# VHH binders against Malonyl-S-ACP:biotin-protein carboxyltransferase MADC (madC): the designs that were tried, part 3

Target 1, 317 residues: Malonyl-S-ACP:biotin-protein carboxyltransferase MADC (madC), of Malonomonas rubra (o06926)
Amino acid sequence: AKWTELQDKSFLEATARERAVGIVDEGTFTEFCGPFDKIYSPHLPLMGEAIEYDDGLVAGVGKIGKKPIFVISQEGRFIGGSIGEVSGAKMVKTIQLASDLYEEMVSEKPDLPEEMRPAVVISFETGGVRLHEANAGLLAHAEVMDQIQNCRGRVPIISLIGSRVGCFGGMGFVAAATDVIIMSQFGRLGLTGPEVIEQEMGKDEFDASDRALVYRTTGGKHKYIIGDCNYLAADSIRSFRETTTAVLQKPMEEIETFRRIGSMEKIKEQIELVKLSVSLKPKDSMDVWAHAGNENPESLINMTLDEFLAQAKRLKA

## First folded at step 13 (VHH)

Design w7 (from v4 with H53R G108N R109S)
Fold by ESMFold2, fold request of step 14:
Structure w7 (fold): chain B 317 residues (1-317), chain A 124 residues (1-124)
Amino acid sequence: as target 1 above (317 residues)
Amino acid sequence: EVQLVESGGGVVQPGRSLRLSCAASGFRFSSYYMHWVRQAPGKGLEWIGYIYRSGRTEYNPSLKSLVTISRDDSTNTLYLQMNSLRAEDTAIYYCAKGTPLYEALTKNSYMDVWGKGTLVTVSS
């Protein structure tokens, strides 16, 4: 299928490769499949996994305008989108390459135009880590988090959540650590506000297990209203691409303001949102939506994206 | 003109260590990946590893325990430390400048300028 046809394809139904190719400009996507991949895992031959088998993750680089875009796109059809040693290492190396490119570019041109700043786009589709590679997946998770930290303030990282499997398990923490989260109304994100606070502060200082059940609703409209995601897109590659493009036109300093964690100030904001929701003693998501100022919250459920964005009010601390 | 000159090769006894140097000129040394590659007599090229400007390294897994790559950006010099040398380490050792990263990734061409090499012979 042609790139133009991909633009109208459902993001929910698209494969990892279709999402990766469709997010960047036509003809610009190069998928990583060379000798670079042979260094990812010393155990790959013993595990019986071949590079051509697809390790459940498409990685590569393309462009939006002049901006290099490093794409990481997960495939849920491969072992339910679980993260393993090879796919985790590929995520780590792809983010490292984006940071390396940024450093090369600024070393050659200190006044690098914002329009040329590299970025990372991660299209999540995962239910968790691979059972048979659980320890290796956990180590890769920690390494991915380190790479995200290294990119802060330098290389924007955009999360896309709208695929069938959603974004659950350890990858929910990864998504929370990125600069911007874009969801469709059909996207599902398993991580909650209290869990993000616990990750940043530790369980001894903040215990997420006792917080309101309304934060466990995973859908895009709810996550948008409570501030767990920054943007909603329609269920098409075009809409995710257009939203991503609009975000990336912003200066890095503005993009950083969208992050949910990464400073004590951002953690305080998350704590205030949790305190507010708990104090309301809500029975379901509709109570929270009402408190955010939505007089007829049930009417929002069936609105089109455009209607929803025009009317929906978001929770404020 | 980009130029790379290897030095420090020669005859060395098995089990000993050797450090190779690569003097770089004609480009901003600190901006690029730098690589070491070797070629044993009658064999193909074997990638040893690279070092990034930050000092981060990656190695061929088969050589990882035997080599260390370092760089000194103040003298534009790349180094290869080799330990516990064996007869099979006899080779011509080349340093190479990394291709600008976007081109390397999109054209699958990771090294753009090579030195003439320095011969290391491990005498038994």
Scores: ipSAE 0.605, ipTM 0.823, lowest interface PAE 0.9, mean pLDDT 80
Fold by ESMFold2, fold request of step 14:
Structure w7 (fold): chain B 317 residues (1-317), chain A 124 residues (1-124)
Amino acid sequence: as target 1 above (317 residues)
Amino acid sequence: EVQLVESGGGVVQPGRSLRLSCAASGFRFSSYYMHWVRQAPGKGLEWIGYIYRSGRTEYNPSLKSLVTISRDDSTNTLYLQMNSLRAEDTAIYYCAKGTPLYEALTKNSYMDVWGKGTLVTVSS
């Protein structure tokens, strides 16, 4: 419907396009190579030869205030949110355009105000692809990570995780490489840096078909407590938009301190958190939550977001 | 005032090479995408490719193996190298300044200032 109605829509239930349009200011979203474009698009010269339509990924640019926001929003309903060579190229190019815009703006105005600094927002929705079946996807993931590295210290990149399919596989590595991760309690995040190592070390103890176990080990509340995500949002486009807006008002120097990997110190912190998780010998997330200082960890499971944020203790590395 | 002046056109034999130049002034040349576009007699405009400040290039897939775009930011000059020229490469060749990127992406206006063009005739 209307942009205003999108604000109250469940982020979990929203389509990729609804998430993309709703995150930026009303009327500001311009989609790149959308489903209505023909074989030849006026955007083709800037998006390159490899970009094709109908690939399950919505990309575009809009604004939050004066800040240009490049949006990448995955569509899990299309093919389960898997990423291939074509959609990977679209992600790479969109991030590259954000960097290009930043460089253009700074070259014209070296004292660029923070309120005008471009940013990238990635709304993940992918279950990943089997490792042996993901060779093209893995190459695309490496190219996306290279572009994220190119943005370091210059263009903040915000991950949003709260859609139905979650963020797994190689996209978990991509999310870990971004500056800030915002999740809802329904968001699922796996295959990220130190946690991937932990999961591989205990693979026969992890049953992905056990939905309760998956949510307890990959879900937003757990990820918030162990420090794998920076912020929790309620399950609405409005809440993700408001949280994203608040984060992007921070100076770039502060934003980059939230990054989970990209230095030996950050890697060491994540390894210590993994070691704590393993040393606790957890039957499930409840043991980890108790170690973080939550005296009645089971009570956190069904708390509202406001109650959870007021009471939950986070793991200290 | 933004100005773009192409040079290097003329009559060349098939199979030969030619380098076109585009002298730029009146703007910060190093900040923008720069494009080459051509128009053959009786035909529409055909985008050849662009080059960004980093040296990164993209080409029309139909022409990718035939052309190379380069830039010299110290002299504000854009170049188009064309090899193995054919009769169908006869055209007026234009350089164009990329529109500021946000405007280009949101208003479908990718090139905002054009040169007057230089004629290349490939003839035996």
Scores: ipSAE 0.637, ipTM 0.847, lowest interface PAE 0.8, mean pLDDT 78
Fold by OpenDDE, fold request of step 14:
Structure w7 (fold): chain B 317 residues (1-317), chain A 124 residues (1-124)
Amino acid sequence: as target 1 above (317 residues)
Amino acid sequence: EVQLVESGGGVVQPGRSLRLSCAASGFRFSSYYMHWVRQAPGKGLEWIGYIYRSGRTEYNPSLKSLVTISRDDSTNTLYLQMNSLRAEDTAIYYCAKGTPLYEALTKNSYMDVWGKGTLVTVSS
């Protein structure tokens, strides 16, 4: 599909590669270790599992204006977007390259214009660690986190969450560690997938097939209200691109203020919010919404994005 | 003008160690990846490894156990330590300057300037 056509494509339905190509300027995306390179899991074949030549993860570099954009995009259609050795390595190295580029640039030009500052954009679509490659996947998570920390104050990292699988498992932590999280109302973010929650709590307490419940607990609107999400975008590659672009126009110092974790102060704040949430003894997420100052929380569920953004109140500690 | 000059090559016996040097000039040495590459007689170029400004290194898996790359930014010098040399390690060894990273990534060309090379002959 043409780049211009990609802009109008649903972010939810888009492939990992479409998201990657569409988020940067037309004609600028260069993919790392693409399918033609046939770099795939050495483990999956041994287990008789199908492989993807890109191991279900698209990585590369493009530009938005003068800004180098390193893009990571997970493919949920491949084993739920779970992270293994190869895909994990791609994530780690891509973030590292962004850091390296920044260092190179500032070494040559210490007064590097902000508009030229490299950035990382990660489109999450994953259930976390690939069970077939659990050790490698776990290690990859840790390494990715290290790279994210290394980028602090230097390279902004933006999370995009609007794809079908959502962002769950260990990758929920990874997303939380990035500077800015952008979701759509159809995106889902959590540390534990709904199916896993159901397994642990039982279907009577949490029905993973109840889509309404799932979205009230992990969806973009909920995450926005409770402060786990910074921005909501419409369900299109264009909207995510525009939101990302707007965020990246901010100074690095301002971008850092959007982090949910990364300082003791922020951690304490998060703890307080959690305590507050627990103290409310909510029967439903809507109770939390009401507490946040939303007088008719039920009306928020089917509200248009624009209306929601105009009136929804965020939870305050 | 970017210049790279390798030194330290020669004839060595199997099992011995050798340290090669590469003197760099004409560019900001500390800003770039620096690479070692070799070419054995009748064979193609083989990438050995690189070192980044931070000291981070990556190696060809086939050679990782036998080589160590280091750098001294104060003297603009790149080093290749080779241990337990074998006859198969006979080659011309080149140091190379890394391509500016964005260009490298988009053009898939990671080395833009090469030294003239230094010959290493491993023979009993």
Scores: ipSAE 0.869, ipTM 0.937, lowest interface PAE 0.5, mean pLDDT 94
Fold by OpenDDE, fold request of step 14:
Structure w7 (fold): chain B 317 residues (1-317), chain A 124 residues (1-124)
Amino acid sequence: as target 1 above (317 residues)
Amino acid sequence: EVQLVESGGGVVQPGRSLRLSCAASGFRFSSYYMHWVRQAPGKGLEWIGYIYRSGRTEYNPSLKSLVTISRDDSTNTLYLQMNSLRAEDTAIYYCAKGTPLYEALTKNSYMDVWGKGTLVTVSS
């Protein structure tokens, strides 16, 4: 599809590659294929599993304006977007390359214009660690986290969560560690997948097939209200791109203020919010919304994004 | 002008170690990836590894156990330590400057300037 056509495509339904290509300027995206990347999982063939040459993760670099954008885009269609050795390595390397580019740039020009500052954008679509490569996947998570931390104050990292699979498992932590999280109302973010919750709690308590419930607990609107998400975008590549672009126009210092974790203050705030949430003993997320000051929480469910953003109240510690 | 000059090559016996040096000039050495590549007689180029800033390295998996790359930014010198040399390690060894990173990534060309090479011959 043409880049212009991609812009109008649903972010939810788009492929990882479409998201990657569409998030940067037209014609600028270069997918990584050099010696810095591994091609496919060495483990999957041994287990008789199908492989993808990209291991279900698209990585590359493009530009938004003059800003190099390193893009990571997970493909949920490949083993649920689960992270293995290769895909994990790609993530790590991509973030590292962003850091390296920044260092190269500032070494040549210490007064690097903000507009030229490299950034990382990660489109999450994953259930977390790939079971077939659990150890490697876990290690990858840790390494990615390290790279994210390494980028602090230097390279902004933006999370995009609007995919069908959402962002779950360890990758939820990874997303949380990034500077900014952008979701759509159809995005889902959590540590434990709904299916796992159901398994643990029972279907009567939590029906993972109840889409409405799932979105009320992990969806963009909910995450926005409780502060786990910074921005909501419409369900289009365009909207995510525009939102990303707008965010990246901010100085790095400001971008860092959007972080959910990474400072003691943020940790404390988050802890307090969690405590608050628990103390409310909510029957449903709507109770939390109400507590946040949303007088008619039920109305938020089907509210348009614009209306929602205009009036939705965020939970405050 | 970017210049790279390898040194330290020669004839060595199997099992021995050898350290190659590459003197760099004409560019900001510390800003770039630096690579080692070799070419055995009658064979193609083989990438050995690179070193970036802060000493971070990556190696060809086939050679990882046998080589160590290091750099001294104060002297603009790149090093290749080779251990337990084998006959198959006989080659011309080249140091190469990394392509500016963005260009490297977009053009899929990671080395832009090469030294003249130094010959390493491993023979009993």
Scores: ipSAE 0.842, ipTM 0.927, lowest interface PAE 0.5, mean pLDDT 92

## First folded at step 17 (VHH)

Design aa1 (from w7 with S31A)
Fold by OpenDDE, look of step 19:
Structure aa1 (fold): chain B 317 residues (1-317), chain A 124 residues (1-124)
Amino acid sequence: as target 1 above (317 residues)
Amino acid sequence: EVQLVESGGGVVQPGRSLRLSCAASGFRFSAYYMHWVRQAPGKGLEWIGYIYRSGRTEYNPSLKSLVTISRDDSTNTLYLQMNSLRAEDTAIYYCAKGTPLYEALTKNSYMDVWGKGTLVTVSS
């Protein structure tokens, strides 16, 4: 599909590659280790599992204006977007390349214009570690987080969460470690997937088939209200691109303020939120929404995104 | 063995056009950036442009209006179309294989294999 056609495509339904190509300017995306390079998991064949020559992860570099954009896009259709050795390595290296490029640029021009500052954009669609490559996947998560930390104050890292699988497992930590999180109302972010929760806690405690409940606990609107998500975008590649572009126009110092953690002030804020949660004893996310100042919290559930953004109150610590 | 062989060079009058070819072998031609570079007598190397596997091209701004790079992956051939040639375009023209991008970015080396070059002389 043409780039312009991709813009109108649902972010939820798009492939990892479509998300990657569509998030940067037309014609600028160059893929690293693409499917034609035939770089796949060394473990999956041994287990008789199907392989993808990109190991279910698209990585590359494009531009938004003059800004190099290193893009990582996970493919949920490949083993649920789970991370293994190869896909993990691609993530690590991509972030590292962004960091390296920044260093190269500032070494040549110490007064690098902000508009030229490299950035990393990660479209998450994953349940975390690939079971087939559990140890390698775990290490990959750690390495990715190391690279993210290495980018602090130098290379902004933006999370995009609007995929069908969502962002769960160890990748929840990874997303949380990034500077800015952009979600759609259909995106989901959490540590433990709903199915796993149900398995551990029982259906009576958490029914994973209750889609409404799942979204009230991990969905974009909820995450926006409680501050785990910085921005909500519409369910389109265009909307995510526009939101990403707007964020990246901000100076690095401002972008850093969007982190959910990473400073003493943020830690204190989180502590207060925990205390609040204990005191409120919420039975449902709507109780938290009400506490945040939303007088009719149930109305937020089916509210249009525009209406929601116009009136939804965020939780204050 | 990775091999690049340029052809099509020669003596041409100013204002004329010339098309150079580069035959590639020994590697997956379609997977890489391919570059054209030239070296005029007594001068350093000058990057002309590249073409990516997708067909995307980028050119030296100083030469953009005068050159077009294309490729035929079915024949593993790289082309450089030059128009309105001038005396200052006299040079040895090289085709070069691109370094894998991530490696290129890491090593800041974008070309890893070169042809032997073909001489283009623009003279009246």
Scores: ipSAE 0.026, ipTM 0.382, lowest interface PAE 4.4, mean pLDDT 91
Fold by ESMFold2, look of step 19:
Structure aa1 (fold): chain B 317 residues (1-317), chain A 124 residues (1-124)
Amino acid sequence: as target 1 above (317 residues)
Amino acid sequence: EVQLVESGGGVVQPGRSLRLSCAASGFRFSAYYMHWVRQAPGKGLEWIGYIYRSGRTEYNPSLKSLVTISRDDSTNTLYLQMNSLRAEDTAIYYCAKGTPLYEALTKNSYMDVWGKGTLVTVSS
């Protein structure tokens, strides 16, 4: 039972393909593959390379229940998860196809049941790149953001962050723009990778070799407490799949309320949270966690997921 | 019953232009990708391009500068404008309805209904 065994696999250790296959229902994943697919797949650009070429991004479509799920899964083992011209185009087209499918469905059935609404799931695994080395990546980020905007209110987009490389650089902005962010405690989310932070801030203020410090400032537990992610999942494909499924049972209008960007009310709330965080002047996350109402913030670090979710208090504006 | 009827073919001199039409019926024309495909004598099928409801088009790179696809959803009509025709453009030209997208992507079958075609002969 390959798919069933995959459900117990660590999300942190899983490959991009394992994450993509495991998040959707058994037997439903169809991968958009290979440079030789252009004869049979005119909707997805190809590099013209051999079919076994790994461009660092797995894309495809499957189902959760009746809902078509377009999956984008980054592979950090490929060039540190950096996004380039080919992988960027693949990401853009996959999101575009989800929107196209939604439009086709509502044209045939204007009162489309929520259970049939297409969705996009993006499993991020990318480090940061320096701006001067990321020109192709920068163009891809802009095009992806355009497609995310095109999906708003119509096709929910869910970010999954639990991979070894994390989600940094321009893709951190992309993740922030999606409707829902699900992280594991091992997930890392930020605009700048740890080594760049150390380079800019100095080792006395941020030591990138201090793994505990990195997880306390970019990690899933911290991001959950400060409201930068919506849900925390255990480190398994099963937990990410179950959390994703639960989110997708919600009406689109409810899913939209989870976005961190996209209304004046949310902007005002985020400004107040930023003001609070700045006024605390924390060297790491512990001061912020204490201010959120956690009497023993250090004790939260080693809690199991269930214990953490039962006890942790989150910042409120 | 889904029907696609091409028209506008015929004999054309090299260097001239030609506009083909495809009258569609029996389905929600505005809901689907629509395609043009051609087949030269003794050759395989060659995809020309598609157009989506938004007007978004994609073309075979080798033909991109020579063709324009358009649609009129109010008359359920698909068009192919061809310019600077050459003898090698002699072919039967087909319009085709896009397969419902989920099915197309999962079965790798992008066109489900074809017209009977219209012959274009480019000759002096």
Scores: ipSAE 0.678, ipTM 0.867, lowest interface PAE 0.6, mean pLDDT 79

